# VH-VL binders against o60147, part 59

Target 1, 175 residues: o60147
Amino acid sequence: MLEKNKYLYIFRHIQTNQVLLSQGNVLKKTALFQLPYPLQKPVAPNGMRPAKLRKDHWVPLLKVEFPNESMFQSVFMQLLNYRKYRSVQPLTSDLLKLPIPVRRRKIMRQEVPNTIADLADILNKEKFPENSVRLQLSDKSDSEYADWPPSVQIDSEEIKLSRGFREKTTVDEAR

## First folded at step 19 (VH-VL)

Design km30
Fold by OpenDDE, fold request of step 21:
Structure km30 (fold): chain C 175 residues (1-175), chain A 118 residues (1-118), chain B 106 residues (1-106)
Amino acid sequence: as target 1 above (175 residues)
Amino acid sequence: QVQLVQSGSELKKPGASVKVSCKASGYTFRSYGMNWVRQAPGQGLEWMGWINTYSGEPTYAQGFTGRFVFSLDTSVSTAYLQISSLKAEDTAVYYCARGPYLSYFDYWGQGTLVTVSS
Amino acid sequence: DIQLTQSPSFLSASVGDRVTITCRASQDISSYLAWYQQKPGKAPKLLIYDASRLESGVPSRFSGSGSGTEFTLTISSLQPEDFATYYCQQDWEYPTFGGGTKVEIK
């Protein structure tokens, strides 16, 4: 029997650079719940969630293939909570001194690298088998935001960009 | 082997409180969410909410706020459902169910019957 | 909330019959739908997840299909142990269940 979901998809907002974790290649509405504050606006502002999912506003950032479901779920929950923890932490005094627009831009620019760094940190702690985790990025240079453990094999090919979803590849179909 | 074992049936008077336990085993407790599902006698399934087993943060469905409290004891891989100010309408079987983050439910407890009667 | 409407609510069938149960969603939920089987006095059992993926240990006579707003659970050849109530469940938003379909002996 085929294994259950072992793929992590991370999406970024095309305007705000906010990040959403997805258990599938089709971003679903519950992903918005990762953003802390409900808002009526369709565009996900910094630190807030829109009322509705605009799939066309989100593009794939990276895809991770894990050896099995259990490993995937473990990493997913950790990554989810790492991000949540960060989002609820008080802003530093240095950030508070900045004008709001500048502050927001600075925070937004850090979401992608922070998420990637978090992922690498979690994987470093998990100590998975060598080359057992396959990482594919939309921009290969994003891998430079972290030092990756031996368990991670970075794919030489970048993922195809799409909005709101990522079409199944031959690897996905083999699940 | 993944197992969810719930506490036994309860008979309560209106206004009383009840606490149902759900002990998990056979997997990493914090890797999956714990959901609660209610089923009134002869009725369908109703999702009550879930608790993030990693952070302990509960989320309640509409209609299950106020008197319903989800909690954890991670040291023993156990989730709890507490219902206060019980009403006759709360008479039902309550299930705990494991699942990926806000997804399907792959393993269920055996259910706990809570009967509220004068 | 997303409403799931199952049809029929009751179904009488015989052993060996092909049985089809439908679940309609009030909005597009992509493939985020699961099917459960529940027998009297027992907890629900997961049969299908992500609309068409068979849960481990579930007989191959069970299959799921559909996407968007229309979904079906099919039992290719009904067995004696298959008489039960079946529920669909969506996870596009916060989880909700259909009203259930009771499969009875004809």
Scores: ipSAE 0.864, ipTM 0.941, lowest interface PAE 0.5, mean pLDDT 92
Fold by ESMFold2, fold request of step 21:
Structure km30 (fold): chain C 175 residues (1-175), chain A 118 residues (1-118), chain B 106 residues (1-106)
Amino acid sequence: as target 1 above (175 residues)
Amino acid sequence: QVQLVQSGSELKKPGASVKVSCKASGYTFRSYGMNWVRQAPGQGLEWMGWINTYSGEPTYAQGFTGRFVFSLDTSVSTAYLQISSLKAEDTAVYYCARGPYLSYFDYWGQGTLVTVSS
Amino acid sequence: DIQLTQSPSFLSASVGDRVTITCRASQDISSYLAWYQQKPGKAPKLLIYDASRLESGVPSRFSGSGSGTEFTLTISSLQPEDFATYYCQQDWEYPTFGGGTKVEIK
């Protein structure tokens, strides 16, 4: 029997702080489609989509373990929908006054706090059992972007991996 | 330790060109923007623009679109300022300065005096 | 462009004096303001960023305050090595510098 995925992996870009959501512990090239092309129109510029996925530029932000795949899929799709919703919202007048490169920097820098707040909002609205959702962050201070429901257990151990979410596996000496 | 080392002073005639280098060390070059700042003799500081060290895209301040070109060689962590068709009014000290993208400037090069005469 | 107006353009003070320098922005720039010290023949040195945050290695006699359109740099007890020109710089948008304030020790 094949085990279905119950893990959400979230990456951030080391320079821009743009965010990518992943079903796996390694980013796929298609994850870049979550980022819009920069729009010339003032409505809904979220940032710049790189031409290629440079895996050395994306580091772990957080990892979530759900009780089962159906809960994972519900939260994952809701997060993608939140990102689409934000992408079509009109820009504020203060942002529109800024030169385009500065405007894009400020918009992209909002992706980390926005994603964390959206995740917490979704989890607060869902009726998961107490302590059934395990959250692990690369920087525990990032949990301060939101108020977490009783269903969330924040892992005391930070993610210390410098690249991706893969753990080192020791080769067994015996069979 | 973060360090920006610029190329030496230049004496040029009008119409010549010059290329000032700024070699960075002690940090991840592509994590910080590189800015160019001009200071004419006895004058204040003037931001000339910056180059995005991740994308290579330059941005020039008003008055610096034309004869001034910013470039990078990321393989040696070096930024360049090229000034073409030099004029007497280009006589100045030119600084490179790093900082978070479009932010304050926490480290500066020692400056390069470009003198245009005769 | 956001214009920064420094006042005074020049001042002379004695060792031990409290010195204040003002920087006025042509529009609200929140706390996006930095202060630099430049001695003759040397590159500028960052003193203060985000209006009030002291850069590492800068003496505690330097402090910054203000938000919006009005900002000050204060030297609580002027020392002989504080002879320099001081510049403010905004980073709300594309950076611009103030005109400078030259401080001379009597």
Scores: ipSAE 0.005, ipTM 0.513, lowest interface PAE 12.4, mean pLDDT 84
Fold by OpenDDE, look of step 19:
Structure km30 (fold): chain C 175 residues (1-175), chain A 118 residues (1-118), chain B 106 residues (1-106)
Amino acid sequence: as target 1 above (175 residues)
Amino acid sequence: QVQLVQSGSELKKPGASVKVSCKASGYTFRSYGMNWVRQAPGQGLEWMGWINTYSGEPTYAQGFTGRFVFSLDTSVSTAYLQISSLKAEDTAVYYCARGPYLSYFDYWGQGTLVTVSS
Amino acid sequence: DIQLTQSPSFLSASVGDRVTITCRASQDISSYLAWYQQKPGKAPKLLIYDASRLESGVPSRFSGSGSGTEFTLTISSLQPEDFATYYCQQDWEYPTFGGGTKVEIK
């Protein structure tokens, strides 16, 4: 049986550290629609929803390989919605004590660790088979942001993707 | 097996409302987005928008804001399209279609013909 | 919005013919293009996704190629059941469809 996409790619913005989820190793323009901030009041400098996707502004964070498409889709949708849910939650008392510009920067810096933690949480709840999920990180130290379930196997090799897009030398799926 | 079953044909007068249902089965409902596609008689396909089946958040394409409402009943894995203030130009076959997040559409309902006539 | 232009709009062919349909995008959409087949009174059926990936259950006589702005759907040997209308669809941005290509019996 022909298998469809079972790869999750996550990219981060080089300036703001905002995170985009991708079903393929080529970041689509629609990924920008994941950004939770309104165009009229962007938290990030110079706005975060440009008319065009800037390839050089996004770098790979991690790649996840799932056992099948169904599991991938489930985790993808959950991860997408975890982020949205978090974005609408009330700010913590600690954050409220900070000046608005400092608060905004701190929130943006938390996107990467929060996304990794969300992924781990989702995978913990899914209870996939042992070592059935393969995780590759651009920075191995990022794996320390969460406790991973037995279903996750962390690769010793870091991912090798170009900014926003796949490298020609990679063996990754197009989608 | 994946299946999308839509409600039957509708005949409405201008100004009336219609609600089309799309019941999904054979997969985890919240794992795939539900898209709506319109096809006027003898015309091509037109993407109307989609609804996030996990959160219930709808997104409407340009030209399909205001009178068009996407909704869900997750307890029965069903998506709905409601059209209010119907116009003659709304006469078309409406399809629900499953797809990954803002991607292609791998499974389609059989379509629902909505005819708006005086 | 991204416009997709299909050519030709109509195509007459015979059983056994090699059929080629082109879809041109108004901008670079990488490989994010799908092809559908629709028969009269029926829902569209996914044939190809990501420009060249064959959907499960679709005969191998169907193939897709292209990237960027130019894409092609090819039927290597047209069968009687292949007479239908074919649509391309991009998902680089919000989904849009081409105008369709009707393949008729010659």
Scores: ipSAE 0.864, ipTM 0.938, lowest interface PAE 0.5, mean pLDDT 91
Fold by OpenDDE, look of step 20:
Structure km30 (fold): chain C 175 residues (1-175), chain A 118 residues (1-118), chain B 106 residues (1-106)
Amino acid sequence: as target 1 above (175 residues)
Amino acid sequence: QVQLVQSGSELKKPGASVKVSCKASGYTFRSYGMNWVRQAPGQGLEWMGWINTYSGEPTYAQGFTGRFVFSLDTSVSTAYLQISSLKAEDTAVYYCARGPYLSYFDYWGQGTLVTVSS
Amino acid sequence: DIQLTQSPSFLSASVGDRVTITCRASQDISSYLAWYQQKPGKAPKLLIYDASRLESGVPSRFSGSGSGTEFTLTISSLQPEDFATYYCQQDWEYPTFGGGTKVEIK
């Protein structure tokens, strides 16, 4: 009998830097439902939630392997809800002072570091066994967005993806 | 072991309301979504929607908006389905089912028969 | 919504028979399909998830295959307890079920 899914993949949109959580290495259409409806319309494909999933528009951000399904599900649900919480927060006065395009860009650019930080925070709270969680990052520098607990072992191995997903390139790194 | 135990059968008149409960045990309640599935007599299965057990946010499938309300009492690991303004066509067995985020359903309640009859 | 069409709707078979049930999706759903068994008066039971993954506790005589738009559930040797109704369910998009296949005694 096969173990149930214990792999979290996080993908980043190559243009908007929006983040999607995936239960496995293939994005489902339902992943698009994670995209929030902020108070102000963001610049995103089809107004935020595209009608179709374009796998070629998403590159891997990170992969996490958990000891078991239960731990995976717990972290996944929490991560999902951390993101949701941020999406409904009022804009700060500092952000409101910025032109709308600049504001939108700034908010979108924060999704990646915020998601990584959320993951680390959740894992810190969960207090999993030491080195029981394996983390792979497409960009190793992204690990600097958070302090990782002892439960997390950062793996230097490349993230393996299914067909249709783009690999991170130097151009993507500049974004 | 994982168990979902639902409340008993209901007999209601048209226009009335019913609230079905689904008590979960054997796992961390907020780690899995709770889905609701309807099955009319002699018919197939219909996904009604799900509730995020962590945030309490419900999502309703098309055709199950308005009169259907998902809710939680996390203190007792219980999910609820409330149907208002009951109609004869609401007569069905209603299942709660645990599942990963908008995925499959690995554990099911025993079902609750709701009969709407004048 | 994604439509799932099961075939056949009814199937008569004998104990020991190899049984195959087909589920066709109206669009490509990759491998995001599950199979359930339901007996009269009982809740559905998960058999297969992600097209081919066997749920824990399910006999090995059950297997799932397929991807894209065509999927199959196979019972290699039908047992007396396997007479039931089987449903496919996709989770590529919001979940939807097939119409079901009732496996009856021949």
Scores: ipSAE 0.850, ipTM 0.938, lowest interface PAE 0.5, mean pLDDT 91

Design km31
Fold by OpenDDE, look of step 19:
Structure km31 (fold): chain C 175 residues (1-175), chain A 118 residues (1-118), chain B 106 residues (1-106)
Amino acid sequence: as target 1 above (175 residues)
Amino acid sequence: QVQLVQSGSELKKPGASVKVSCKASGYTFRSYGMNWVRQAPGQGLEWMGWINTYSGEPTYAQGFTGRFVFSLDTSVSTAYLQISSLKAEDTAVYYCARGPYLSYFDYWGQGTLVTVSS
Amino acid sequence: DIQLTQSPSFLSASVGDRVTITCRASQDISSYLAWYQQKPGKAPKLLIYDASRLESGVPSRFSGSGSGTEFTLTISSLQPEDFATYYCQQDYEFPTFGGGTKVEIK
């Protein structure tokens, strides 16, 4: 019998580099609520929450397989909160020196490396069993954004998920 | 084993307030969201919203803003629903339900009947 | 909001019958649909999640199928304890429930 959700999917916006966490390999509309800037009429290029989910604008960043649901849920919730916490932190002196539009763009560009770093930090703190967490990246070089604990095994193959959608395979992965 | 235990039934007058508790056990409280679902007598299920048990941030469904407040006491793994300015139409069974982030609900409390009558 | 329409609203059946309940979504929700069973005076019980995944402890006579906008819950052989009200629920957007299907004894 298949276990409950033990897969974390992370997607990246192709223009803004914003990041969405997903419990499944198909993005839900509710994923947009993860974005920290709820403006009334924002367009995605400005780093705002879009009104509609354009699945074709989101590409897979990484997939993580956990040993069980409990571990997955713990990491997922923490990851959400790490991002939220970061979004409300005071801006660094370097960022404050930049014009507002440039500052916003720079902040958005940092979401991918920050998310990867957050994940590694969370996993380091959790102290899961050695090689119990499987990490698959769309770009292997992204693994360099963090130091990974012994619990993480990085796959040699890159993920091949389609934009915002599940890849059609013989057997669908469990959410 | 996972268990959600809610407070007992309540009888209130219109205009009063009620606070329903939901104590969780058998799992890491902050790892799952807590949802609230209303069911009026003889009616279907209505999702009222959820609270992020990690951050304490509540999200309310349309129609459940203003008089409804979600809160937590993480020290005792308990979620609360407070309803103020009660109306007769608030008469219903209220359920707390564990679930992944804005997903399905795998464990439910036994429900709390709130009756509002003059 | 996404509306879920269940059919039928009421269903009379006998023990041993094959029962099928349908849930239609107002838009594509992929496979983000769950099914619940509720008995009078009791809390709902999760039966199926992600359209076709059987919750732990649920008898194998229960099964879910479908994707997109059309979903079905099937009880292969109705048992006495299966007379109850069944609800579908989507989580593609903020959660919403179907109107319910009451399965009664014929």
Scores: ipSAE 0.851, ipTM 0.931, lowest interface PAE 0.5, mean pLDDT 91
Fold by ESMFold2, fold request of step 21:
Structure km31 (fold): chain C 175 residues (1-175), chain A 118 residues (1-118), chain B 106 residues (1-106)
Amino acid sequence: as target 1 above (175 residues)
Amino acid sequence: QVQLVQSGSELKKPGASVKVSCKASGYTFRSYGMNWVRQAPGQGLEWMGWINTYSGEPTYAQGFTGRFVFSLDTSVSTAYLQISSLKAEDTAVYYCARGPYLSYFDYWGQGTLVTVSS
Amino acid sequence: DIQLTQSPSFLSASVGDRVTITCRASQDISSYLAWYQQKPGKAPKLLIYDASRLESGVPSRFSGSGSGTEFTLTISSLQPEDFATYYCQQDYEFPTFGGGTKVEIK
């Protein structure tokens, strides 16, 4: 039987560097619930959730191809949990000294390196076959945020897409 | 093969409680979300919410944020729907359905009819 | 909250007919639409996901198309086992279902 989805898509916000995890190459509106701080009803001190999904504000960070759907789903659910866990942790004293807007910006800028490190941590603990997980980055230097297991094969080509993860398609297929 | 097996039909009086079970097999339970869908007699399908099977965190659709409780026991790959203070309008078939995180529902339980009558 | 409007609500057809069911979304949902078949007394069965992808084990006479706000389920040659109610469902936002389309024997 063919697998439905083997791809993890990770987006970065162009201004804040916040991160969104996606099962598809186009973000769903529900992806915003991954962000702990709603703009109109702030409930968490550590971030800001935009009121609306502005798809022109989210660009590719990385794409991962897994061996099959079940392995992808396992990693995806673990990443969501790491992300939630980090978002509710007590702030350090250094962060608490900062004005709230500055504090939020500093925390949000940590999301890219933290997410990449979390992904690598999960992959180092999983027993995937050698070279079975293909990683493609928009900026290959971002791979330096983590130590990757032998299962990970880093693609030599960077993601060159402007906004979003859409692969080459004809206009008829894009409908 | 993926299977979702639900507990049997229930006949209840108003004010009682019911707990519907949904036992999963044939896949990694914590890797797919578990959804609950209601279908009143002669009506369409209504998403009630879901539970993140990895974390145990439930999310309830509007209208289901009071008397409805989702829970799970990962040691036996089972999700639960509990409905308290049953009302006649709770009479429906309740389905569990798995799927990718907040996505389509590729496997469904057989449904559990809950009938609430005096 | 995203409303899905199915058309028609019911459809009378003969075996061998081409059947087309439409689902319209109140906002752009990209390709995040699924189609289900439900026979009386049975659980729904996934037919189509991501607007146009056929679920494994579903007969090839079923196809889906559309993106954005307008979507179509097509049965190219209706079979006796296809008389059922069909639902669309979006997952761009928290899931919602269309009202259903009942396909009956003419």
Scores: ipSAE 0.602, ipTM 0.838, lowest interface PAE 1.9, mean pLDDT 87
Fold by OpenDDE, fold request of step 21:
Structure km31 (fold): chain C 175 residues (1-175), chain A 118 residues (1-118), chain B 106 residues (1-106)
Amino acid sequence: as target 1 above (175 residues)
Amino acid sequence: QVQLVQSGSELKKPGASVKVSCKASGYTFRSYGMNWVRQAPGQGLEWMGWINTYSGEPTYAQGFTGRFVFSLDTSVSTAYLQISSLKAEDTAVYYCARGPYLSYFDYWGQGTLVTVSS
Amino acid sequence: DIQLTQSPSFLSASVGDRVTITCRASQDISSYLAWYQQKPGKAPKLLIYDASRLESGVPSRFSGSGSGTEFTLTISSLQPEDFATYYCQQDYEFPTFGGGTKVEIK
């Protein structure tokens, strides 16, 4: 049986550091649904869900290759829901004391490290085979946001940055 | 083997309600979204929406809000479609279909015919 | 919503013929397009995903191509079991289907 998509792409917003999960190297419009609805329909720079996808505002953060589609889908759904769960949790008293714009910026700045930590946590729980998951980062230092299980092999090469998408290379076997 | 098995055909009067079930097997239920697709007699396919099988959060397409409700019973890997205040225009075959998060649909139920007639 | 326009709506062909069906999107959807086959009284069956990827178990006579706004499904040599209705579906936005193409016996 031919393997379907087993690649996870995570993008970050160049201005807000918000994070989007993608099943392909080209962002879909539906990825925006991962962001909360705005109160007054602000654009992405305001830290809310924009009406339109500006691909040029998003750059790849990391790429993960899984052993197969089933494992990928499992991790993807969990990761998606980890973030959703966090977004609906009550804010701490310290955050509530901050002006709304400052609060939003502070929360958004934590999206990258939180997402990476979530990914590592999920992978730790899944207990995939050793070195079966390949992780490439745009910035290798981002790997320091988490302790990775033996199943994860961090690639020595950083991924190339491309806004909104990454061009298919010889290593890309899925969309 | 991945399978989606739906409940049997329904004959209802206008104003009544119907609940269609879709039981999944052969894979991890929460790893794939469950979509609902409608097909009126002699017509094309229409995506109604989907439900996040992990969180239980439903998303409805335009035109399928209000009277249409997606739900889950994860303990038995089953998705449900409930239609209330049935109208003649609701007469159609309803399909459940598995797919990655808001993507294509790789496995389908056999369909459930719902007929609304006076 | 993204509109998908299939052409032709009806196609008459003979066994052994090369058949091509076109699907045009109202906007750029990259390669996020799938093709389905549906026979009367049956559920749709996935043939192609991501514009050109063949679903497991689908005969190699089926192929998909295209990107952006123009896509094609090709059956290299039509078989008796291939007479059916075919649908394209995009997943760049919320899923939408084309109007379908019915392939009939000539």
Scores: ipSAE 0.856, ipTM 0.934, lowest interface PAE 0.5, mean pLDDT 92
Fold by OpenDDE, look of step 20:
Structure km31 (fold): chain C 175 residues (1-175), chain A 118 residues (1-118), chain B 106 residues (1-106)
Amino acid sequence: as target 1 above (175 residues)
Amino acid sequence: QVQLVQSGSELKKPGASVKVSCKASGYTFRSYGMNWVRQAPGQGLEWMGWINTYSGEPTYAQGFTGRFVFSLDTSVSTAYLQISSLKAEDTAVYYCARGPYLSYFDYWGQGTLVTVSS
Amino acid sequence: DIQLTQSPSFLSASVGDRVTITCRASQDISSYLAWYQQKPGKAPKLLIYDASRLESGVPSRFSGSGSGTEFTLTISSLQPEDFATYYCQQDYEFPTFGGGTKVEIK
């Protein structure tokens, strides 16, 4: 019996630090629809949804291997929900005082740590068997954004991607 | 085992409404999206859209906006397709189909024939 | 929308024959293609997903190959129960189906 997909890939945009979830190591165009916009639907850059999927603009953030498809699907669906929930929450007074471009940048910069934290939270709630979930991070320091449950085994191996994606790049925080 | 059981055939007049149900069993309902696919008599398959069974958010394909509404009753693991202002061209078999997020469809309901005739 | 073109639309074959159905995408969809079998009066059945992965319970005589824009479904030895209509479906963008290929008995 052939197992179905149990691999979650998370990508980040090299400029905006936006995050996309993928059910494989190749991003689908539909992944772009994951990007929520609380106010308007502008075109990238500056917190906008890209009009086109540029594979070279996305680098791997992390890869998760689940014990089976069901667990993968459950976590994937929950991640989508967490992300959407954040996008519809009212902006804080501090954020509202910032110019719109600055505000957008600040919000986008939080997508990576928020997504990682979401993943950890979901996994904590799921209470999967110990060391049953394998997590690979492009940047090991990203693991510090969350407390991981015993179900998660952090693997130091490099994430292998198909052609078209950049291996790794440093996000310019000033952008 | 995974099963999707749809409601029975419908005969409606133009302008009427119909609501097709799709009851899921054998798996965690909110872990997989529910898709709707239409097949007109003697024609091919058309993806109508899907509903996120976790969040309840529907997404409609082009051509299936306005009169088509996806909904859920998670308490009974059931997805619904409502078509309002029925037209003759809506005559088709409607399938619910489970699938990963905007991917393929691994399990299908048996289909519901909706016939719109004056 | 991504267009999928299946060929041929109709195929006549005999039991035991090797059957190949082609699905061409209007643009690169990587390996995000599935194949379905549909018999008259029945719902489609998933055969292959991700271009080449065989769905559980599907006979090994079915296989899928291809990437990018060209894909093929192969039945190594056609069985009596394999006479049906086959559809390809892409999920790189919002799902779309091919026009179908009806495999008939020769």
Scores: ipSAE 0.839, ipTM 0.928, lowest interface PAE 0.5, mean pLDDT 91

